# VH-VL binders against q5vz03, part 20

Target 1, 156 residues: q5vz03
Amino acid sequence: MVDILGERHLVTCKGATVEAEAALQNKVVALYFAAARCAPSRDFTPLLCDFYTALVAEARRPAPFEVVFVSADGSSQEMLDFMRELHGAWLALPFHDPYRHELRKRYNVTAIPKLVIVKQNGEVITNKGRKQIRERGLACFQDWVEAADIFQNFSV
Key: E = the ipSAE of ESMFold2; O = the ipSAE of OpenDDE; V2 = 0.75 times the mean of E and O plus 0.25 times the DockQ between their complexes.

## First folded at step 6 (VH-VL; framework fv_ixekizumab)

Design xe1 (at its last look DockQ between E and O 0.73; V2 from the best seeds 0.00; counts 0 for: pae O 2.5 > 2)
Fold by OpenDDE, look of step 6:
Structure xe1 (fold): chain C 156 residues (1-156), chain A 120 residues (1-120), chain B 112 residues (1-112)
Amino acid sequence: as target 1 above (156 residues)
Amino acid sequence: QVQLVQSGAEVKKPGSSVKVSCKASGGTFSSYAIHWVRQAPGQGLEWMGEIIPIFGTADYNQRFKGRVTITADESTSTAYMELSSLRSEDTAVYYCARDSEYYDWAFDIWGQGTLVTVSS
Amino acid sequence: DIVMTQTPLSLSVTPGQPASISCRSSQSLLYSDGETYLHWYLQKPGQSPQLLIYEVSNRFSGVPDRFSGSGSGTDFTLKISRVEAEDVGVYYCMQSTEWPYTFGQGTKLEIK
């Protein structure tokens, strides 16, 4: 199977490089389209951060979940500042990676912020990640995991 | 309340170009896609293209064969649709509309429309 | 392109009576996320289109409950349980499942 991000490299807010294939293996992937200059993005990002932290960052047994930020910022620096200010400890597609535009088209992003929940192979679980987090909180992750058919036993 | 206000009616000659504006007020502009839809007299609706201002790139209905250019100015919260090589069949009311993520790619807000008349 | 076909193209209804409009797509409107992005709009005389129903069956804000949408795959229906004078106009279905977005021909609803 071909991963949605293939052999791409992702970055952390600290500038570390991570292999996408390894980082996203057997995980539910949330593609997060957002930008610092977007007020709704700034409003939602902290909620996503709490969501992520609860599942991954502070969990004794981390959930099979990863966020990949696909920036719509105006510059690499703006993107970095946004990540440092409001983002969780998740990953991002590098600003200069042209795949940002391809992902936007692939998943029909017509508004931001948008949270597309996908399998590692890029198959869409839901385009309504933002709504589901807002309305159901951590409860929505159970549905995502089930839909993803991940090869592990996980319970929120 | 978010509103889309379009520029006034235009009368153009065949072969010329027209540029219609759509100004958003009362809410977020850059984060939503602005679509353009036209309606010939007594006819239905035809999707022309869209732009997400913050991305700066537009998508087009290929049926227009490159005659359409959609742009946006974030500083003025204004989207533009330029149609070149005008023909009589381009006579129509042109609408801008907002795509809402909340309403699943439906157009929840529309401009008032701009009549463009192409005549010799 | 996905072709949207509405029937009928014209409908004359007595106030208080029900109305039904069909919309058929040339291919399934089911998207990869399991959702179906078929919407209904009403364009009242001399006005811009306005959203009525989004994603097959969800009423837009302020839309009366006499409006309902249903369907799946390629066949969709808009129903008005009791037509009122304010319902006069042209109804359009639209798909946003695939680019380019496409509309039905429109159905003109008139009052008898």
Scores: ipSAE 0.282, ipTM 0.793, lowest interface PAE 2.5, mean pLDDT 92
Fold by ESMFold2, look of step 6:
Structure xe1 (fold): chain C 156 residues (1-156), chain A 120 residues (1-120), chain B 112 residues (1-112)
Amino acid sequence: as target 1 above (156 residues)
Amino acid sequence: QVQLVQSGAEVKKPGSSVKVSCKASGGTFSSYAIHWVRQAPGQGLEWMGEIIPIFGTADYNQRFKGRVTITADESTSTAYMELSSLRSEDTAVYYCARDSEYYDWAFDIWGQGTLVTVSS
Amino acid sequence: DIVMTQTPLSLSVTPGQPASISCRSSQSLLYSDGETYLHWYLQKPGQSPQLLIYEVSNRFSGVPDRFSGSGSGTDFTLKISRVEAEDVGVYYCMQSTEWPYTFGQGTKLEIK
């Protein structure tokens, strides 16, 4: 993840900070561009929450999957309220980090909501993550994992 | 149902500026990029740039970056394109277009076009 | 910039006959997600462009079945199986795989 997030910190909805590389290493990462005042974002977010919960929070073996919310909200409070109301227990880019604009440019995000599934090096697996979740549900994760170059072990 | 309605034709002198408006009606404005595309008389189409109103972020075709400014006003559901230091070769119809609601990076709704004529 | 080249620049077609328009790009339009962002628009006389085909081969809503798109890499084709009078206008291909977005120079279709 160092290629696209560098040495950034991410936040939880409760205000805790984590280092992006530590939190995201060896996982399939979904970049979620959304905003509270966007009705389609509010419609999709619960579906993404159900998807995440099934894969991570309520699975006996949590899947190597993480969501990073990239907010288009107008204030830090609007962002936090949105996360607390509808989001799963995933991560977000801090509201005041201007890098949210660089990410939107990098992935050419021209509409909100947008779910971009990326490899560890930032290469796009799909920019149609929302559509795939709506159409295929949990089954789409297997395709994402197969495309992701995730290393779990090493030997001496 | 969603429509983009542009401001009327303009006649300008070389060296001046023009600002074209594009008002959205019948749907969501802030969440979709508005693109600007121009067409000189008898010529093809040229992409100028885009803005995503909810973020206020504009991106430009490098060809125009020094002369074009694209803005949006969420409260009036209106996007604007301003082109400065006009030359006669800037005579064209200027279109606004919306990024596709259904699929990425295609334009599914277009404004009616605004003719800008630059002449002495 | 990716240069988009259309051939022919002009077609004159008898109603009911097929038409074919080629679009070639200066580099591959395949994006890292495995999709190809090549689209076709029709600009009828005196009108704004309208979307016909998105992502190479998919018809936009309301576009008749006589329109079809195909191709990959750098070579793409729009076909009209039986041309009708309402099909007159200028056809443009556009790529949005790479920024800036670029259009072909257009192909004018006329009825003879």
Scores: ipSAE 0.580, ipTM 0.841, lowest interface PAE 1.8, mean pLDDT 89
ESMFold2 (binder alone), look of step 6: mean pLDDT 92; pTM 0.946

Design xe2 (at its last look DockQ between E and O 0.83; V2 from the best seeds 0.00; counts 0 for: pae O 4.5 > 2)
Fold by ESMFold2, look of step 6:
Structure xe2 (fold): chain C 156 residues (1-156), chain A 120 residues (1-120), chain B 112 residues (1-112)
Amino acid sequence: as target 1 above (156 residues)
Amino acid sequence: QVQLVQSGAEVKKPGSSVKVSCKASGYTFSSYAIHWVRQAPGQGLEWMGEIIPIFGTADYNQRFKGRVTITADESTSTAYMELSSLRSEDTAVYYCARDSEYYDWAFDIWGQGTLVTVSS
Amino acid sequence: DIVMTQTPLSLSVTPGQPASISCRSSQSLLYSDGETYLHWYLQKPGQSPQLLIYEVSNRFSGVPDRFSGSGSGTDFTLKISRVEAEDVGVYYCMQSTEWPYTFGQGTKLEIK
């Protein structure tokens, strides 16, 4: 994660700050580009929330999966209201962090919402995360985790 | 119905500017990039630049070096392309096109085109 | 900039016969996500371009199944299994793997 998020801090949906390296280490990371006033974003976010909840919040063994919201909202208040209303318990870049614009350009985000699944080094696993969740549901995570080259512990 | 409707043909003198409009309907304008592509008479297609309306900033093909300004007005669902310091070789049909939501970086909807003629 | 080269630049086809159009890029169009962002458009006489094929081989909605795309790396092909009168126009390939987006110079298809 150091290459794409550096030594940044992320925020939780409750406003707490976490270190990006610690929060994202050894996980499949989804960069979620969206905005509150974008109808397709509002339509998709609940589906992503259900997906995240099933994999992380309500799973017997939480999957190594994290979402980082990269807001295209026009104000901090719009961003926070959106997260409060529709988001899961994932992370976000702070609204005032200009790096959210750099990430949009790095991944050539030309439409919102966009869900980009990345490896630990920032290379793209898929830029079609939204489409895959809509079409395949939870099954698509298996492909992401296999491509992510992360350490997984299993018992027999 | 999803469509892009462009402003009418223009006849301009060298050294002047032209501003072409592209009004979107039938979809969420702010969420999708609008691209501008031109086609000189009897020639192929040339990408000029893009704007994603919700971000409010545009990216340009460097070949137009400061002559092109692309903007968007979310309240009217309209994108604009302004080309300044016009030359006779700028005579072309100018198209706006929408970036596809599900077909990543392909243009699924095109405007009807706007002929700009630059003559002395 | 990635240069896109189409061949032939013009072709004349008897109705019902196949047609094949080649598009070559100056460098690989494979993106880091394993996808290839090579698209085909048709510009019918007096009309705007319209999307035919996206991402090499996927037909856009409403495009007849006589159109097919193939290829990888730097070499791509659009095929029309049986040309019809409505297929006349200029065909363009476009890459969007790398900014700036670039088009081939076009292939004019005529009926004869």
Scores: ipSAE 0.607, ipTM 0.857, lowest interface PAE 1.7, mean pLDDT 90
Fold by OpenDDE, look of step 6:
Structure xe2 (fold): chain C 156 residues (1-156), chain A 120 residues (1-120), chain B 112 residues (1-112)
Amino acid sequence: as target 1 above (156 residues)
Amino acid sequence: QVQLVQSGAEVKKPGSSVKVSCKASGYTFSSYAIHWVRQAPGQGLEWMGEIIPIFGTADYNQRFKGRVTITADESTSTAYMELSSLRSEDTAVYYCARDSEYYDWAFDIWGQGTLVTVSS
Amino acid sequence: DIVMTQTPLSLSVTPGQPASISCRSSQSLLYSDGETYLHWYLQKPGQSPQLLIYEVSNRFSGVPDRFSGSGSGTDFTLKISRVEAEDVGVYYCMQSTEWPYTFGQGTKLEIK
């Protein structure tokens, strides 16, 4: 099956390169469209960080979940500073990767921040990731996992 | 208070260009898409295009065949719609509107409209 | 492009009586996320359009409960249980499932 990010490389907040196909294998993927200069992004990012940390970073059994930041920042440095300041330990599409624009168009991004929850193949689970996290917290992840039809015995 | 305030009415000759402004206030301008919709006299609504200011790239209705240019100035919280090679059929009220994911990509805020009259 | 067809194009209603407007799309408005991005607007005389219903059946803030929306796929309906004088204007359905966004022709509601 073709992955949404294909053979592209992602980066960590520390600058490490990660192969997207390997990193996103059999996971629910959250595409996070945001920018440091966007006040709502700055407000939501810490909440997303807590969400991510609870599921993945500090969990005894990490959930099949990954966030891929798609930056709308003004520069690579601005993006990096944003990631270091407020982001969780998730992945990002490199700033200079033109696929950022394609993803924006593919998922009809008309406002930021936006959190699009997708399957590994890019199929949309929900466009309302931000809303669902705010309203339901960790409880929404179970729905995402079920919708993703991941071949893994996981329960929140 | 969230609002969009547009520039005043324009009278243009055929072949000329018009640039309408839409100034936003009361919210984070850069974060929300601004759409342009026009309405010819006594007619319905027609979508022209949209821009998310922070991205800086716009999408257009291809029926305008490249005559429309939508831009945004984040420093002034103002979006612009420029229509070139004006024709008499371009006579219409032009609206800017805000799109929001909170209302599932509906237009929740509209400008007051700008009448553009194209006549010889 | 998705063609939106409204019926009727005009209707005259006695105050207190119900009204119903149909909107049909040339293709399904169901998006890949399972949501349907069909919205209704009202343009009162001499004013800008205003949002009434978003995503088929959700009333926008401040919209009276007299207004309701329903439908799925390609067929949608806006209903007004008891028409009031302030409801006069032109109603538009709009799809935002795919670009370009498209509107119905509009339905003019008048009071008898």
Scores: ipSAE 0.019, ipTM 0.674, lowest interface PAE 4.5, mean pLDDT 91
ESMFold2 (binder alone), look of step 6: mean pLDDT 93; pTM 0.951

Design xe3 (at its last look DockQ between E and O 0.89; V2 from the best seeds 0.00; counts 0 for: pae O 3.3 > 2)
Fold by ESMFold2, look of step 6:
Structure xe3 (fold): chain C 156 residues (1-156), chain A 120 residues (1-120), chain B 112 residues (1-112)
Amino acid sequence: as target 1 above (156 residues)
Amino acid sequence: QVQLVQSGAEVKKPGSSVKVSCKASGYTFDSYAIHWVRQAPGQGLEWMGEIIPIFGTADYNQRFKGRVTITADESTSTAYMELSSLRSEDTAVYYCARDSEYYDWAFDIWGQGTLVTVSS
Amino acid sequence: DIVMTQTPLSLSVTPGQPASISCRSSQSLLYSDGETYLHWYLQKPGQSPQLLIYEVSNRFSGVPDRFSGSGSGTDFTLKISRVEAEDVGVYYCMQSTEWPYTFGQGTKLEIK
């Protein structure tokens, strides 16, 4: 992930800081642009939480998938409250990190919520992650992982 | 019903500025980009830039760099486009338009347009 | 900037007959996500533009099924299977694959 997040640190909803490269290495990464005060964001976040939980948090073999919340909230407290109330156990850019704005520009995010699925080098797998989850549920992850350049276990 | 309603026509002198408003109703204003597009008399459409109100930042077509400022006021659900150092070729109808995530970078709702006439 | 070229620039059609409008881009409109962000708008006389087709071939809500879009890469077509009086106006293609967004010069459709 050094191509889009570099040596940045990410935060959990419990306030822990983790290094982005270590947390995201060899995973399909979903950049989640949203804000607590926007009703469409609040409507979609539980669906994303269910999706993430099924693939990662409660799976016996966690999928190589991670969500990075890129907040458009007005304060650190609003961001953290949103994460604690509705989000899954995924990660976020810190509220103070101005890179939140650079990511919006890089991926031309013009509406929220937006779920951008990216490869390790930052190339877009799909800009339509929200739509795909709504229409296809868990099945869409197989398409994402096949498009990604990540290690997959080979087995008969 | 989703609407974008723009301010009325303006007549300006060269070298002055104009600020056009675009008031949104019927949807969550801060979740969607507002784009500005102009159309000179008898001509086609030209994209000027955009703002996403929740992010509070604007992006501009470089052809207008330094002359266009796009802003938004969440409390009034209103976007603004200010064009400075006006020239006669800036005479045009100025439109605001909404970008929806479901129609990825297409403009699904347009304002009625604001005629700005720049005359010497 | 991506240059969008429409042909014809003007089209006169007998009611009930088909119409076809071409849009060509100076480079591929295929985006890195595998999608093509080519859209069509209609500007009726005295009105603002309205969205007809998004992402090459998808009809916007409320658009009659006599309108269809097709194409790929750099070549795109809007078709009207049976032109009606309400279809009069100027048709624009627009690309949003690459900043700045750019429009074709327009195709004026009139009824004979």
Scores: ipSAE 0.491, ipTM 0.815, lowest interface PAE 2.5, mean pLDDT 89
Fold by OpenDDE, look of step 6:
Structure xe3 (fold): chain C 156 residues (1-156), chain A 120 residues (1-120), chain B 112 residues (1-112)
Amino acid sequence: as target 1 above (156 residues)
Amino acid sequence: QVQLVQSGAEVKKPGSSVKVSCKASGYTFDSYAIHWVRQAPGQGLEWMGEIIPIFGTADYNQRFKGRVTITADESTSTAYMELSSLRSEDTAVYYCARDSEYYDWAFDIWGQGTLVTVSS
Amino acid sequence: DIVMTQTPLSLSVTPGQPASISCRSSQSLLYSDGETYLHWYLQKPGQSPQLLIYEVSNRFSGVPDRFSGSGSGTDFTLKISRVEAEDVGVYYCMQSTEWPYTFGQGTKLEIK
């Protein structure tokens, strides 16, 4: 099975490098397209942060979930500042990685912020991640997990 | 109020270029894709291309074979569509439209249209 | 490119009577996320197109409940339960499942 991010390297808000293949193994992946200059992005990011924190960062048993930020910021520094200011402890595609543009096209991103929920292989679970989080909160994650057909049994 | 306001009618000669503007207001301009759709007199709608201003990259209908250039100016909240090597069959009303994720890639806001007439 | 075919191309309806417009796609409009991105627009005389129905069956804001959309795969239908004078115009279906986005030929609705 080919992963959507394959042999790419991801980064944390602290600048650490992470192998995408290992980090996203057997997880529901949320591709988050956003930018600091985007007011709606700034409004949604804290909500996503709470969502992520509840599932992963502070959970007794971390959920099989990871967010990969795909920046639409104007510069690497702007992206970093955005991550430090409002983002959760999730991962990001490096600013200078040209794969950012390919992902935008692949998932038909026509507005930001957009949260595309995908399987590890890149198959779309839902294009309405943002809407589902807003409307249903943590309840939507169970649906994602079921759709992802993850090997590990997980119950929210 | 969310709206798209386009530039005025144009009369062009064959072989020339036309650049139509679409000024957005009432929302975060750079966050939504702007699409261009044209309609020849008495005909249907034809998708030309789109741009997400914040990304700065555009996608095009290959039918136009590189004659279309779509750009966006975030500072003025204005999108542009330039059509080069104009032909008589390019005579049409050109529309800009906003794409919204909230409506599942449907165009929820349209400009008033810009008539471009190509004649010798 | 996905070809969108509407039928009929013109329709004359007595006020208060129902109307039905068909839209057929050359291939399935079902996207990988399980959603179907087929939309309907109305272009009233002398105006810009306006969104009527999005994603097969969802009425856009302000659209009367006499409008309904249905269908799946490659066959879609727009229905007007009781046609009114203000419904006059050209109706277009559009797919946004695949680039390039494509429209049907349009269906002109007139009042008898």
Scores: ipSAE 0.107, ipTM 0.735, lowest interface PAE 3.3, mean pLDDT 92
ESMFold2 (binder alone), look of step 6: mean pLDDT 92; pTM 0.951

Design xe4 (at its last look DockQ between E and O 0.08; V2 from the best seeds 0.00; counts 0 for: pae O 7.0 > 2, placed apart)
Fold by OpenDDE, look of step 6:
Order: structure tokens, then sequence, then C-alpha cells
Structure xe4 (fold): chain C 156 residues (1-156), chain A 120 residues (1-120), chain B 112 residues (1-112)
């Protein structure tokens, strides 16, 4: 099965390079389209950070979850600043990666912020990730996991 | 009581700089963005920039081409707006305002305004 | 930048009569989650602007029910059912969907 990010490399908020294929293996993937100049993005990003932290960063058993930031910022520096200020410790597609535009097209991103929850192969679980997080908090993740049909039996 | 209190009126010469202060009280200063908006005499409102105190980073209206510097001092709950290379067209009342996520980034609290007059 | 256009720029209203102000944005102010980031402010003579309506139709605290906001996408309207003397001032619409935040030109409301 072909992964949505294939052989691409991702970056951490600290600038480290990570292989997407390995990093996203058997995980629910949240594609996060956002930009620093977008007030709603600034509002949602901390909420996403808390969500991510609860599932992955501080959990005894990390949930099979990863966020991949797809920036709509005006520059790589702006993107970096945004990540450093408000983002969680998730991954990002490099600013200069042309696949950033392809992803926006593939998932019909006409407004930001948008959180698209997908399987590793890119199949959409839900395009209403933002709304579900806001309304249901961590409870929505169980639904995502079930829909993702992840090999590992995980319960929130 | 939540309020923003700004510094007093300024008279400046062209080419000089002005720094206006905005002291916040009645709420957690670091948690709310402070915006600066100016209004030339008899004119509308113009957004200049904003700062999130807890992060210390500011964003600016590019129309000012780097002449604006917005800072915040969390220890004194005070935001600052400095405008350099002043011109006569910079004559205006300058407002600080707090935005709130509870009102979806509307400005719910405003300072009383600071008149800055630029004249030779 | 998003351009905000208000109409009319001025209006004179007899007390007790209704008033309507239009605000048009150069692009949609609707986000993916259904929120629309259009706000209205009133600046009374000699005062700072004050929040009147947020998110198209929500009255800010203390705002009389005579004020109402409506609209969607790029077209918005502020209505006053019965204008009172205290309603005199300049009304501004503002978008906060993206930086830079931008205001309409303002609409000056006077009493006849």
Amino acid sequence: as target 1 above (156 residues)
Amino acid sequence: QVQLVQSGAEVKKPGSSVKVSCKASGYTFSSYAIHWVRQAPGQGLEWMGEIIPIFGTADYNQRFKGRVTITADESTSTAYMELSSLRSEDTAVYYCARDSEYYDWAFDIWGQGTLVTVSS
Amino acid sequence: DIVMTQTPLSLSVTPGQPASISCRSSQSLLYSDGETYLHWYLQKPGQSPQLLIYEVSNRFSGVPDRFSGSGSGTDFTLKISRVEAEDVGVYYCMQSIEWPYTFGQGTKLEIK
C-alpha cells in the first residue's frame, strides 16, 4: 500500500529530518493546513497541541497518532516561527516541498485552518477534524482509530 | 475591571520616533493579544499590528514597511508601539485593543487613544 | 488585503426609525468550521471604538436588542430597529479572518 506521503521527508519543530514512511507507519495521520497570519489558525493550534500532547507526548502508551503540518504561510521563516510559538511536537512538510501544493489540491483545501484525518494510505477518515476536536475532545480519537483499521489494537 | 490605559499625547517632528504605551489591568496580560489601530483625523481605522505577550512575537501590517515595532513587557503588563521615521501623514490617534478568542478575535477592550501629532 | 466596503458612508435618521448599514468583503469571511469573522464597531463622538456585534450576528455584552447583524460570505448588514440619540456615531465593520485585519470606511449615523 502506498503511503500518502510516500518517500517524502518531514521536519520536526527543531529542524530534524524524519522519514515520513517510518514516522507515519500504522498511525492515524492528521494533515493540518494552517498559517500564522490566520487568526483562526492561531486559535486552534493550541487546542490541537493539547490534543496531541495528551495522546502522544505525555501518554504512557502513545496513541497511534501523528500530525503533519502543511503550511500555508508566506515564507519558510514565517512557518518556522509559527511552529516554534504555537505548534506541538509534531511533524511538518518542508515549506519548499512542492507536495505541499498537491496535498492542498487533493484534499480540496479552500480555507484554513483545516484538519483532515486520514489513514496512512491517504484515505480520508474525516475532513472535520477541527470540529470534532472542539466538540468532543479526546473522545473523537477512538472513532478515528476504529475507522483507520490500524493493525494494533488500541483503546483510548 | 478590565481596562487598557495609554500614554499621553505626543508632538513629534518629521523623521523622529514615537513610542506609545498601553498598560493592561484586570486580566491576565500574557494570554491576550494586543493590537494597535490608528485613526487619522476625520478618517477611518487602520490596523497596524499585534503582539501576543506570552510569545513576545509581533505581526505587522506590511504597509508600514518596517517602521513599526510592537513590544510587550509582561512584568508591567504593558504593550508598546514604536513608530519611526515619522511623517505628517502619521498624525493620528493611536489605539491599543485587546482581542479575545471568546469573541472570535473581535476587539472587546480598547484603550482611550493617544494623539500623535507630527509637524515641522 | 481584504477590502471592506460599507454603504452608505453617511445616513441621517429620524429617532424611532430603522437604519441599515451594508458591509461587503472582497473575499469570503467564512472558514471551514462554519465560523464567519465579521465584526461591527461603534465609535461614538469623542470616544474609542467599542465592540457592537461579533461574528456577524452576536451582540456584545450590554448591546441593546435594537441592534442586529446578519449576512454570510461576503455580504453583511447591520440593522437598528429603532434609532435612538445614543446611537449617533461612526459604525465600522471589520474582518479578522486574516492579517492584516481591515476595516470598512465607516458609516456616520446622525439624527435628523
Scores: ipSAE 0.016, ipTM 0.618, lowest interface PAE 7.0, mean pLDDT 92
Fold by ESMFold2, look of step 6:
Structure xe4 (fold): chain C 156 residues (1-156), chain A 120 residues (1-120), chain B 112 residues (1-112)
Amino acid sequence: as target 1 above (156 residues)
Amino acid sequence: QVQLVQSGAEVKKPGSSVKVSCKASGYTFSSYAIHWVRQAPGQGLEWMGEIIPIFGTADYNQRFKGRVTITADESTSTAYMELSSLRSEDTAVYYCARDSEYYDWAFDIWGQGTLVTVSS
Amino acid sequence: DIVMTQTPLSLSVTPGQPASISCRSSQSLLYSDGETYLHWYLQKPGQSPQLLIYEVSNRFSGVPDRFSGSGSGTDFTLKISRVEAEDVGVYYCMQSIEWPYTFGQGTKLEIK
């Protein structure tokens, strides 16, 4: 992840800070661009939460998968309320980290919600993660993990 | 009903500016980029730039850098394109178009177009 | 900028007959995600452009199945299996892999 997140810090939904590289190492990473005031974001976030929960929280062996929320919210309170209300137990860029805007430009995000699945070096596996989850559910993760060349001994 | 409705035709003198509006309805305006595309009479299409309203940032075709300003007002669901230092070559129909939700970087909804005529 | 070149620039077709339009890009439109960002639009007389085909071969909602797209890399084709009167207009290909987005010069389809 050093190519796109480097030595940056991420936050959990409970406010704990983690180092990005340590948290994301050897995982399929989904960059999730969304905002609380966006109705389509509020519609999709529970589906992503179900997807994440099945792969990570309720699997016999948690899949090597992590979500990094990149907020387009207007305030830190909006972001926090959104995460507490609808998000799974994944990670986010801090609201005050200006890199949120650099990531949007890097991946040419022109609509939200957007779920961009990336390799460890930041290359895009797919920018259609939202569509793939809606159409195929958990089955799409196998394609992502194969493209990411991640160690594959897991239950999905 | 999902639509983009643009302001009416304009006649302008060289050296002046024009501001074209694009009002969205029937969808979440803030969530999708609005692109601006122009078409000179009898000619093809030329992309001018985009804005993603929820991010409040615009990106431009560098051919127009310094003359084009693209903005959005979330409270009125309206995007704007302002072209300054007008020349006769800027006579064209100006379209706004929405970036598609599922068809990445394709334009699924277009405004009706605004004719801008620049003449002495 | 990526140059998009369409051939032919105009086409006159007998109703019910097929039509084929070629679009060639100056560089590959294949993105790192394995997708190709080449789209087709139709501008009917006096109207705004409308999306016809996205990402090479996928028909936009409401587009009849007589329209099909194909191709890869730098070479793309739009086909109409049986031209109807309502298909008259100018067809444009567009790439959106990088800024600025660019269009082909257009192919005018007319009925004989």
Scores: ipSAE 0.442, ipTM 0.810, lowest interface PAE 2.8, mean pLDDT 89
ESMFold2 (binder alone), look of step 6: mean pLDDT 92; pTM 0.952

